# VHH binders against Reelin domain-containing protein 1 (REELD1), part 1

All scores and structures are predictions.

Target 1, 156 residues: Reelin domain-containing protein 1 (REELD1), of Homo sapiens (Human) (a0a1b0gv85r24to179)
Amino acid sequence: FSHGASTVACDDMQPKHIQAQPQHQDSHHITIHTHRTSYAPGDKIPVTVRSSRDFMGFLLQARRVSDHQIAGTFVLIPPHSKLMTCFQEADAVTHSDKSLKRNLSFVWKAPAQPVGDIKFLLSVVQSYFVYWARIESSVVSQQTHSSAHSDDRMEP
Structure headers, positions and changes below count from the first letter of each chain, unless a header shows other numbers; Kabat numbers aren't used for antibody chains.
F, E and O stand for the ipSAE by ESMFold2-Fast, ESMFold2 and OpenDDE, each averaged over both directions (binder to target, target to binder). V2 = 0.75 x the mean of E and O + 0.25 x the DockQ between their complexes.
Where letters were taken out, [cut] stands.
The coordinates of atoms that the task and the answers printed are left out; those that the model quotes come from them. Centres of patches stay.

## First folded at step 1 (VHH)

Design a01 (framework vhh_nb_b201)
Fold by ESMFold2-Fast, scan of step 1:
Structure a01 (fold): chain B 156 residues (1-156), chain A 119 residues (1-119)
Amino acid sequence: as target 1 above (156 residues)
Amino acid sequence: QVQLQESGGGLVQAGGSLRLSCAASGFTFSDYYMGWYRQAPGKEREFVATITSGGDTYYADSVKGRFTISRDNAKNTVYLQMNSLKPEDTAVYYCAADLYWDSYEYDYWGQGTQVTVSS
C-alpha cells in the first residue's frame, strides 16, 4: 500500500503480492544496526536501518527470540513512516507514503515486564516484485541483573 | 473527494458473460493499482484480479482464463470482463484502488455491484 502495510502482514511480515515471491535473504543490501547489545526493562534502544539501494515500503517489529511474539513499542520514528498496531498500540512501524527510502532511524522502548532476548525483523518492498521478508538484526539480550543499565555498560 | 463507482452487474445464466466497469474520480488514476474483489453470502471478501499502474495483470486461480481485467487511463475506468460464468461466481463485486499494492487493505473501495449467476 502506498500508505503502509496492512495488519494482515503483522504475523508473517509478507506483502500479499500475487505471483511475487520474496527475494533470497542473501540478496538484500540492508543492515539493521542496534546501538546496544543488551537492554533492561523500559530501556530505549536506537535502531538504524541502512540500505545501499532505494526502497519504497517496509514493516519493522521487535520479536521475542523464544516464541517470536511481538514485544515493545516504538517511540521515535523517521519521516515518511507511521506507527502501526498489530497487537498493542505502536508495536510496529510501516511506511506512510511511496517516497524512496535508504536510511531510517527509530527508537524502540522495551516493555516494563521482562520478555527475554529480542531481535528486530524487517520486511522491505523495493517494488511489487522485489521485496525481502523477515530480515533479522543481531540479538539484543535481556540483562540478567536488576542493576541500572549504566553499571552494565562498564562490564564488556 | 475520492469515488469509485461500479456498474454492469446483474443476473445472467451459467455460461454467460458480463462486463463490469468502475469509474474513478478524485485521485490520479494512472498512478494506482486497480483491483476487483468479491464477496459471496456468508464468505469473506476474496481477491479476483488486479492491474498495476504499468498494465500487468494478476488473477485468482478460480477465475484465471475466464476473467480479464483491463484499464483505460484516459477515462479513469477499470473493467472486468467475465466469461463462462458459473453459479459459484455469484457475489457482490467491489472495485478497489491502491497507490502501492502490498495487501488486501486497499486505499479506496467502491460500494459494490451484485452479480448473480443462475444455473
Scores: ipSAE 0.006, ipTM 0.164, lowest interface PAE 11.3, mean pLDDT 81

Design a02 (framework vhh_nb_b201)
Fold by ESMFold2-Fast, scan of step 1:
Structure a02 (fold): chain B 156 residues (1-156), chain A 120 residues (1-120)
Amino acid sequence: as target 1 above (156 residues)
Amino acid sequence: QVQLQESGGGLVQAGGSLRLSCAASGFTFSSYDMGWYRQAPGKEREFVATIYSGGSTYYADSVKGRFTISRDNAKNTVYLQMNSLKPEDTAVYYCAAEYYPYGLDEYDYWGQGTQVTVSS
């Protein structure tokens, strides 16, 4: 039994369903929303997936724009999902059960080391033969300017 | 306890028709997507058709317009109506059941298969 995406899907983000092929990208009813267009190293970025149709499975990653390598980790995930490790602990999120999903909220944490501009990639499975692979968010650019943002600190 | 049992296979001439049935037991049939696959001698198992729990269908390009998949939830049975059969349709036909997200690399349950032979 599989309770989520297999690690063999880490690279191409496709379910390994026998002879199934991904649906055309223009036909999906899903958007990936980020509240920011830029981030600094170590920042936490809210990411919301919204769909007009129910789906059962998914795989979510953040990828570098320059070389498409996975970047960052997920620190908050919705119910009925689980963290998975592709290359670094908690660098991907997948479903943990077969409950129907439409709106999912996550928090992604940027690496301490600079990784450049990123975008979120999502694969979604509605059923065995109906899936969409590598749905892209808008680009979230890495800030290169250093300046005092606020004098207040986070909670202790 | 979970069983999928195919029936209706046999020998038919090219251009003929055949109807396959798959009787299911041991699970909540109406919640599962049901599919048909086939395997010809010396070849890999290939997808033929699926019908989702909600009733929508998908077909392999090689069978579109010739084959029709349907289901009867009251009888826990899925059907494959095969029209305009060709010699290249000769294969063992397998019934399969899937409840997502299980079976990311295969169906949850498979039948034993039924032989379909099309002579020219």
Scores: ipSAE 0.000, ipTM 0.152, lowest interface PAE 13.9, mean pLDDT 78

Design a03 (framework vhh_7zox_3)
Fold by ESMFold2-Fast, scan of step 1:
Structure a03 (fold): chain B 156 residues (1-156), chain A 119 residues (1-119)
Amino acid sequence: as target 1 above (156 residues)
Amino acid sequence: DVQLVESGGGLVQPGGSLRLSCVASGFTFSDYWMGWVRQAPGKGLEWVSDIYSGGSTGYADSVKGRFAISRDNAKNTLYLQMNRLKPEDTAVYYCATDYEWLPTSFDYAGQGTQVTVSS
């Protein structure tokens, strides 16, 4: 079916294309940009995918660094994409058609309960034999304390 | 229901040219990614070239500058113009559609067309 990733891709994030193998990570020309390096429970985090080349398909998830489980939900997605359910409603985003894509903006919502540090993982399909699996963002750390050090003279 | 029928292969001398055609039926041809893949004797499948409905194309490094892919959406036909053919281009050429995240389906509907480049 041409309308996005199926749930069989939820775990390994790979297309099941016969005799195709993923490209090397250094060759993808894609970045996943998070505007923040940390988040608090319930936060909404903007996530932007930028590519220097056109691609047709994708699968985006947020994963816990500790156990690689999917975490959080997506609350805003770009045109030509759709939400999908791997384990909880709206926990992944995939393409909804074969239109060419380069720059995609999303908003991810952290769970209310703590889930630890996370990374965004992206798989991208440029064509049947040309895909990149599990492209990683930088770590987005869970904030454990609001220790902003409002005044360095707080020490008596 | 979906059918892809390749033609245009044959025996040619090095430096020669061939034009492959693929007639598609059973789906809305203009909406789908189309491509050419090949299998040389004793080797696996190799992607050769692809084209989206809007005309955006890709080529394997081994054929770039020598091959040209095109499509005629009104005729449901995909083409591959092959120029300056080399013995290493000898292969069965298959027309393919990309149904994307298909886990268990055969993604090539065509029977293939044999291209042999030898003196």
Scores: ipSAE 0.006, ipTM 0.224, lowest interface PAE 10.2, mean pLDDT 78

Design a04 (framework vhh_7ocj_1)
Fold by ESMFold2-Fast, scan of step 1:
Structure a04 (fold): chain B 156 residues (1-156), chain A 119 residues (1-119)
Amino acid sequence: as target 1 above (156 residues)
Amino acid sequence: QVQLVESGGGLVQAGGSLRLSCAASGFTFSEYAMGWYRQAPGKQRELVAAITSGGSTRYGDFVKGRFTISRGNAKNTVYLQMNSLSVEDTAVYYCAAVDWEYGSDYDYWGQGTQVTVSS
């Protein structure tokens, strides 16, 4: 829809465009940058989407690595986007209009309860027949008790 | 009010050609994907051809190489050029418009135009 993805896309992250199929994973010019490699419960994690080409629509979620369930909520979203509920309030972000987009900044908030390692999952619509489904970010690891990350480099 | 008005249907002999037009009004035509569907007696409606706002096209398997879809954004019109027609192409042809984003359903349908191919 011009005003955002529908909830039928929540599970497979695909637009329900008639006779359209996703493009090859290697052909997208899109990167999902997580500004952190790890998070603690309740943390707010900046996430940016950058594309070398304009696109018009998108759907963004965070998924648990262990079981692929949606996790966390979005607390800050860019212009021309809107929050969406798949299973919990504000657990996804989609476009709100047809304006051309290239760089999008978000803030994702981790649940208070541990959900394990996560990755961001993005689908992007350039046009009705040209879309990429389930573009993955790097894994953002959950910090665990007694394994606080430490830099072992002692000799600069 | 949104309207899709098909024209150009008629009777033609096998091997002949027809050009269908669909004039659209009431929405921003350049932002919509446009399609042609057909329905023959006793059969379900099937996709003939579709064209995105950006001009990318898709065709049903039975019409590839024979039919060409195109659009004229300045005239708010989508066209279907039908060549090498066969009796099996006899059907009512429907114009459809869909919001290009995440929609599986066509938002708007025309009333259809009859195409009859004689042997």
Scores: ipSAE 0.000, ipTM 0.246, lowest interface PAE 10.8, mean pLDDT 80

Design a05 (framework vhh_7mjh_2)
Fold by ESMFold2-Fast, scan of step 1:
Structure a05 (fold): chain B 156 residues (1-156), chain A 120 residues (1-120)
Amino acid sequence: as target 1 above (156 residues)
Amino acid sequence: EVQLVESGGGLVQPGGSLRLSCAASGFTFSDYAMSWVRQAPGKGLEWIGRIYTSGSTSYNPSLKSLVTISRDNSKNTLYLQMNSLRAEDTATYYCARDEYWYSGEGFDYWGQGTTVTVSS
């Protein structure tokens, strides 16, 4: 859709283009950089999407590794994008217009309660017939809380 | 060799009508569904519609009232009739052979395109 994904795409992250099919995962020119390998509850995690080619549309979500449920919210989004509600307010980001895009920076906020390891999923629309569904980031692991005193290794 | 050659593009005034043709060769035209696709400057591809081997048609809902697709199997020719043209219809128009029912890959052959400019 020209002004963003609809909520019917929340589960499968496909644009529902008439008779179009997703491209093979190995053919995309896109990476998702999480800038962090772990997170704690309530943390704000910078996420950058980089593409060597222009694209016009996208849908971005964070998903739990354990059950694939959507987790967290987006608190900063780039120009030409808008927040979307799939299950909880601001739990997804989509394009707001057809302007050509290459590099997009976001900030994702972890829930206050632990949700386990997560990864970011991205669907990208280069054109009506050329799209990629559910491009995956690296896993961002939930920090393990240590009951041992961290002061055992204090430096003066 | 399979060839698709579009013609009929050019400059047209707003509110005008235009008919595009696509001449097919190198295959049994009557055995394939055919589609029209367009691309406006700086935009992605937009599917216009398809005509099946039966002669039935399927259109992009946004364009259904403005376009008509037809075919003449005796001449191996596909047509796109466009009415009430607006500046937003300025684009390169492509005809394409449809194979997605067999391979799941969509269009296997495209024409070179014909450019339509809607301007006064």
Scores: ipSAE 0.000, ipTM 0.087, lowest interface PAE 19.2, mean pLDDT 78

Design a06 (framework vhh_8ghr_2)
Fold by ESMFold2-Fast, scan of step 1:
Structure a06 (fold): chain B 156 residues (1-156), chain A 122 residues (1-122)
Amino acid sequence: as target 1 above (156 residues)
Amino acid sequence: EVQLVESGGGLVQPGGSLRLSCAASGFTFSDSYYIGWVRRAPGKGEELVARISYSGDSTSYADSVKGRFTISADISKNTAYLQMNSLRVEDTAVYYCARDLEYWYDTGMDYWGQGTLVTVSS
């Protein structure tokens, strides 16, 4: 069979499993580690998912804190995963097979235009009745630092 | 009682066309289900050849059938179709219609039809 989340999951990040409910968020034992606390437009941000328990499926997105819109693209993904398009090409990552997963490393690229602070959201499927929806990372803040007139002070 | 009933199988020559139907009862396509067509050739494992969402807005195909097969749904008749064109001898298989609950796992088929035989031979 083919594998992976469908585009109908882009908004709510949930499988449509009948009579299944998402697990309580405190029970997942999953961490989304961002290797930076801030970013500038066009920056590449390493993101690592770590789990103490095996899982089979996932959907990963970056979303604006202000309005929850999807932002940025993924430029490096782990084995047994694939890029998908929710709104803009390569703006989400999902599993490509049923192999057991625990530690996954990604690289996210910030858009050229400002989008504000972002969070990574992760949904994880362990089995039909055991899934966690929209696990959040820490906030990654957009740098608003302005230049100290470096270009203006280039005169001899 | 949930039922899926396939029809339209038969003998066809290579290069020919055939349309399979899957009539669903006991649920409606508006209930957020996917319908899949799974085939099993003699001596081979199962292959998911096509999937369609209840609204008909989302379709997917195995690489082996892309460009030749088209899946569609008629919500008013609660029926899904698999239009098979440019048939090849290797398309010979029993074709099953199945209701798919697991978007992410691709193993959530909870109800299956009995299957319909498609034989492609000269």
Scores: ipSAE 0.005, ipTM 0.170, lowest interface PAE 10.2, mean pLDDT 80

Design a07 (framework vhh_7qbe_3)
Fold by ESMFold2-Fast, scan of step 1:
Structure a07 (fold): chain B 156 residues (1-156), chain A 118 residues (1-118)
Amino acid sequence: as target 1 above (156 residues)
Amino acid sequence: QLQLVESGGGLVQAGGSLRLSCTASGRTFSMGWFRQGPGKEREFVASISWSGGDTYYADSVKGRFTISRDNAKNTLYLQMNSLKSEDTAVYYCAADYYEWGDESYDYWGKGTRVTVSS
């Protein structure tokens, strides 16, 4: 009875199920909804996973677009899930049991230091033999502040 | 300590049909069939979700094999039609009891042998 993904899955986000094959990417019934299109350092971003079919296991991470490194931490997670450490404490979320899941709500916290544009990656296990690896969200862009906000200086 | 016991294997002529059964000693979630032919590695055949609502098949068996289950009896079935000599293998039942990332794969049956003659 293990309870969730192990750290060996941190990089490739795939289960170690013998002879199980990842499903074709167009066949998953899952969407990752980021409730913002941009973030500022330290921001808390709601993230919702929605599925039209039940699944049992998952691994969720936020990754930098530039170098694919894991970024940020999770500060609110749904029932039947647990925080996981891949590189930094609480930088991933995985399932804590085999209860059937369809809709999961999370809150991701951006690092205090700038990390650039990010996207969320999700791997989902419907069963031992049926899983989808590295489902992508839309990009969430790092917000930058304008250096010119005086009316006189903005007039052409 | 879940035990899986396959049955229904045997010798059958090409073009014939055979039904395999796998009985579990307790509750299972997702289940599947794998096979291993002479001199080959084990390959995936078919899988079925807990509810029976989702089934998946290897391309080599689509349209010929049907996977089903009876949860009240803790039993998994594989209906094999239009059998070919290439289907000759030991067929293994497997059950999903393990968490993702698990390295312990103990929930496999010992297999049932299917020989298809020409």
Scores: ipSAE 0.000, ipTM 0.233, lowest interface PAE 11.4, mean pLDDT 80

Design a08 (framework vhh_nb_b201)
Fold by ESMFold2-Fast, scan of step 1:
Structure a08 (fold): chain B 156 residues (1-156), chain A 120 residues (1-120)
Amino acid sequence: as target 1 above (156 residues)
Amino acid sequence: QVQLQESGGGLVQAGGSLRLSCAASGFTFDDYAMGWYRQAPGKEREFVATIDSGGSTYYADSVKGRFTISRDNAKNTVYLQMNSLKPEDTAVYYCAAYWEDYLSSPYEYWGQGTQVTVSS
């Protein structure tokens, strides 16, 4: 909690604290703002976390909507945070200390190969026993750069 | 050797107060979250209160407004002030220290416990 999440939390994004219970999803004070609604392979997407209350710890990942697999990497992170490797280098971000945090800005880089629609998942630790797991952003849709076909002009 | 030593337990009448102390040694106290748990005969150990290294506190619903946890880092001691005691608070009270981490800690320590008995 003071040193950041470890790789054991990569799959379920839950802190493994004694007697810690997840809070109800509708009681958190946090939003994840993606500055784009779509992305192309290789794109860099700004992501901002905003909270109305202080928190000490977090774990942030991008996940495929279709199967919840981790996707992409982080190339810019805020102070008091560090990159983490769950599957591929820099595919997650966690806190590096227990300083109080409210607003955090990141840049996520899409994979070169298509991975489909994604969303960001955030787990937040306000204190040792108070946390919210897997807070979701809006979906960021993958766009196909040159998939024109001649058969049907009416397709969206 | 790591030691957690509880004190301050005893017999008290309903409505009374007790202050428990837990003196810690053998580890870097300031880096650990500290907690109080209790166990009544024949029951599982129950969470009571915790205080992290930064002083943030969390309480079980059954004790909110009646109990106050605090710590003195200079003395390596955690306290539990218990007010408005009820017969249902009768239990052995245990002090716990656990590494403040996002994941389950491999470093957790428990004291031997101190008996609190509340008579009607």
Scores: ipSAE 0.006, ipTM 0.230, lowest interface PAE 9.9, mean pLDDT 79

Design a09 (framework vhh_nb_b201)
Fold by ESMFold2-Fast, scan of step 1:
Parts: C-alpha cells; sequence; structure tokens
Structure a09 (fold): chain B 156 residues (1-156), chain A 120 residues (1-120)
C-alpha cells in the first residue's frame, strides 16, 4: 500500500508490483546499523536505517537466523511509519505515507523467551520499478547465561 | 477528483500504428507511476507497459520492441506508441495510476478505456 506494506508481503518482503523485479543487492545505498552486537531476552535494541538516496516505502522485520521466522516487536518507530502485524502485534514496521525518507530510527524489543540469534531484514521501495528486497543487517547474537551454583552442583 | 481520460484508439490494419494518450487531472502527475493495461473479450485484464515518476519503463514480453510508453509532465499526459500492430493486440486499453499501494501492484484509478481493433 502507499500507506504501508500489505500483509501478503510478510513472508517474502517483496512489493507485488506487476512484472517489476528487485534491483541487484550490490546497487543499494542503504545501511542497517544495530547499536548492539548481542541481546538478552526482553532487551530493547536501537536500530537505525541510513540511506544516501531518498526512498518512499519500506518493510522492516527481525528474523531468527536458525529458521527465518519473525521474532520480537517494535516499541519505538519514526514519523511517517506504522506498526504492522504479520504473526503477532507490532512484529513489523512499514511506511504510513509516500513522503521521502532517508534516515529512520527504531527500537526493537526481544521476546522474553529465547529465540536465538537474529538479523534485521529491510525491503525498500524508491519507486514502483526501483526496489531492493531483504537487505540484511549484521547478526545480533543472543547472550547465554550460566549459573555458578548450578555448575557447583553438577557432577559426572 | 482524480480523472484519467484515454484517447487515440480506433480501427487499424495489421502492421499499422496507433498512439494512445491519457490526460490526467486531480493530482500531482509528476509524482506518480503511470501504466497501460488492456483487456480483450473473454480475457483477464493484462499488463502492457508502465513508466515511473523518474522515467524508468517496463514492458510485457508480448509488446516489448513494438510498444513505447512515454510521459509529458508539463501536459499531465502519458502516451503509448503502438507499432507493428497484430490482430491479437485487439482490446480495450486502460490508463492507470496508483495512489494507495506500492506493495500490492494494484492500480487505484483507471480511465474509461479506449478500443483498439486490429484487422488482418
Amino acid sequence: as target 1 above (156 residues)
Amino acid sequence: QVQLQESGGGLVQAGGSLRLSCAASGFTFSYYDMGWYRQAPGKEREFVATISSGGDTYYADSVKGRFTISRDNAKNTVYLQMNSLKPEDTAVYYCAVEFYDYWSGEYDYWGQGTQVTVSS
């Protein structure tokens, strides 16, 4: 939608533009910056999208590295965007209008239950024929916890 | 307030040419992608050609090399130059603009259509 991505795009993250094809991955001028390289359950992770070119539409999700399933929710979003439900409330963010965008700041919240390593995926629409699908961020690793007391009680 | 008005259709012999025009009003024409579609009797409406706000063009395989889409932002008009016409090009041709969906691929507004008939 010009007022946001359709839920039919939740899985493949591609606009359904008739007979348009995504641009080559090497041709985009977009960086997804995560302010942390690891997270713990329930953590809030700042995520910034930076582009050297104006774009009009986008779809942002966090995906599990292990099975590519959508994980976590978005709790802070920039102007001219809106929360979207793919599988659970607020698990994706999309544009709310056709205004030109370049730098977008978000905050993603990790689930309380472990979901493993994640990465952010971004699809960007500059115009009907000029779009990039599934631009990847660096991996954000799940922190693991251990208990010294538990280890002291464990024996072979 | 959006209006699209096609013109230039008619009867032409195979191998001939026609130029279709679509006059647009009620929106900032230069900001939007414009497209041409066609529908033959008993068939689904099919994509023909599109031109982005930036001037990038894309064509259906069946018309590539024969049809050319262009736009004149000063006149709020999109054109379809049709060369080497074939009987199978016979259809009602529709002009379209999308206001609401960059992700669905569906156009929000359509013109009335203009009939193109190609005889052998």
Scores: ipSAE 0.000, ipTM 0.181, lowest interface PAE 10.8, mean pLDDT 80

Design a10 (framework vhh_7ocj_1)
Fold by ESMFold2-Fast, scan of step 1:
Structure a10 (fold): chain B 156 residues (1-156), chain A 121 residues (1-121)
Amino acid sequence: as target 1 above (156 residues)
Amino acid sequence: QVQLVESGGGLVQAGGSLRLSCAASGFTFSDYDMGWYRQAPGKQRELVAAIYSGGDTRYGDFVKGRFTISRGNAKNTVYLQMNSLSVEDTAVYYCAAGSYDWYTLEDYDYWGQGTQVTVSS
């Protein structure tokens, strides 16, 4: 239906449109802006999706860089969207209606246990035959050691 | 009541041509993306051609250069011109109408009943 992605899309993040193929990755008009380049366990990270073209549907997840497993939960979502459960409650966000969208703001919450570096993945549907799958954000690094290359440095 | 009614199918010799029509009623045709799909016995339904509400077109790999999709918004009709037909084109051809937000085959808003195309050699 018109009311969001289903759980069958949790792994591949693609609409199940018969014989529609995702658009080439270089052709999308979308950026995913993370307001921080690093995170600590339990942190809340603002994430903004911006598009120069209208789209109607989307699926957003955070994935571990190491194994592509879904990580963390969403605690604030924009209008015309809804939380969904792929593996853990509220671990993904999808659209709730057919309204045209360009700018969406979210807040993602890191797990209490460290999960390593993450990136946000976004699939976007402009129409039945025009969609982009698994658009990637920049990596958001897990905060680890506070000293750079020198073990004798007290703080960076 | 919404209806999609296909016509123009039939029996044709290999190398021949057919023109399929799909007459739509009960919705604002100009707002909808229109598509033609086909299904041969024992096979999955596959995309033949689609035309967006804005006029852009998309074709399945096996029909590029041979088939042309077009629409007449004033007549609420979508057309499929089929040239250089081969035995492999034998199938039931279905018309489909969809608005924004299609995620599965079931997410098409409307489907026609289908029209049989048989190509013999």
Scores: ipSAE 0.000, ipTM 0.195, lowest interface PAE 10.7, mean pLDDT 80

Design a11 (framework vhh_7mjh_2)
Fold by ESMFold2-Fast, scan of step 1:
Structure a11 (fold): chain B 156 residues (1-156), chain A 120 residues (1-120)
Amino acid sequence: as target 1 above (156 residues)
Amino acid sequence: EVQLVESGGGLVQPGGSLRLSCAASGFTFSSYDMSWVRQAPGKGLEWIGRIYYSGSTSYNPSLKSLVTISRDNSKNTLYLQMNSLRAEDTATYYCAKEWDYYDSLPFDYWGQGTTVTVSS
């Protein structure tokens, strides 16, 4: 679709392009930058996608490291994109047109309930036969509240 | 305005070689995969091969030993080198830009074609 990914792509994050195969992971020119290395429940985390080459389609999700389940929602999205519902409202972002894209800024909101460590997964479509599936960001760790001061350092 | 203009066709003798060119304009040529497709008189379209934006190539297995696809991104030009031409290679040859969709159509723009006739 020129107007966004289909919900049938929610699980595997691959376009359903007839007879097309994903590109090798080492060949993409794309990075996903999270502006924080940790988050607390309800936090808003800025996320930027940067590419050295033009692309026209994408699908972005946040996934739990523990079980790969989709987590959180997107509250701010760039032009030429739209919110998508895979399992809960606004839990994914996809392109809204086939305009060429390179740098995209998003804001992801953590759920109120703890979901553990997460990472962002991105699939990118450069052309009908050229796409990369499930490009990973670095892990964004869930902050835990600890009142413990000392531990037994048996081997300093 | 997207344009694809093929050139280099003509009459060639059996066993000969020929290089076709496709001049692209109106889009970022280096960002797209490009294909060559041919159509013999009265027959359907036959896909020849593709060159990815990365420079890698993929060919129709029936034609792989006879053709080479290359590109020059500085000139926005796509090439098809054909060797050991036979009468059955007589066709109109088209360059095509690959589609930017989750759609069933693999190409969004085609050139007007250039005709290759293999005959003595």
Scores: ipSAE 0.000, ipTM 0.151, lowest interface PAE 13.3, mean pLDDT 79

Design a12 (framework vhh_7zox_3)
Fold by ESMFold2-Fast, scan of step 1:
Structure a12 (fold): chain B 156 residues (1-156), chain A 122 residues (1-122)
Amino acid sequence: as target 1 above (156 residues)
Amino acid sequence: DVQLVESGGGLVQPGGSLRLSCVASGFTFSSYEMGWVRQAPGKGLEWVSDIYSGGDTGYADSVKGRFAISRDNAKNTLYLQMNRLKPEDTAVYYCAAWDYSEYLGPDEFDYAGQGTQVTVSS
């Protein structure tokens, strides 16, 4: 566990710690902030994890709202983390060591192909027996109407 | 040889206090996450509390606010201060150590002691 999540955690996003049970969702001290409520294909979305308490481990993914499949890739990750492959290269981020973490900034890149609305899911390990599974961000909606044909006017 | 030796258990009246100690040897104590797990008569193991090598602590809801875990890395010793004890705290208390692997969670503790009996009764 000191080295990061394994592929066995890709689906359920839970540590396989003996006798550990996920903490109640309402008791976590963590927020996932996307700074945006919508995205376009190929867009780069800043994602910030903020915690009022230190934690040691984590697993972060973006999931489609429609079918819960993993979507997109991570192109910028903080120190003491590493990219992980669940289905396609760089589609998840996990811790690389057991150093204490509190505020983490990432950049997620949307696929070129439409994947619909997404939300970020985060699992966090504070200690061997204290973890929260599948903490959700707000939904980030895929643009559903095209404004792409706005030609630059010659005059303001 | 790895060894964990618990002490401090005994018989105490409801509302009383006990302080458990665990002396470790044979491994680099400061690098391990340490904790207390207990087993009540006829029941399975229950996690009580843990402390990360950096000092962060966790507690089971049943003991939160009553128990305090601490460690002294210079003395290779783990402590559990137990206050306002209840009959349902009656159990054998085991000191346990975890050295996290590359994967999430081992199947068992890396190391555990032989336990110390705590009985809360009149």
Scores: ipSAE 0.000, ipTM 0.203, lowest interface PAE 13.5, mean pLDDT 78

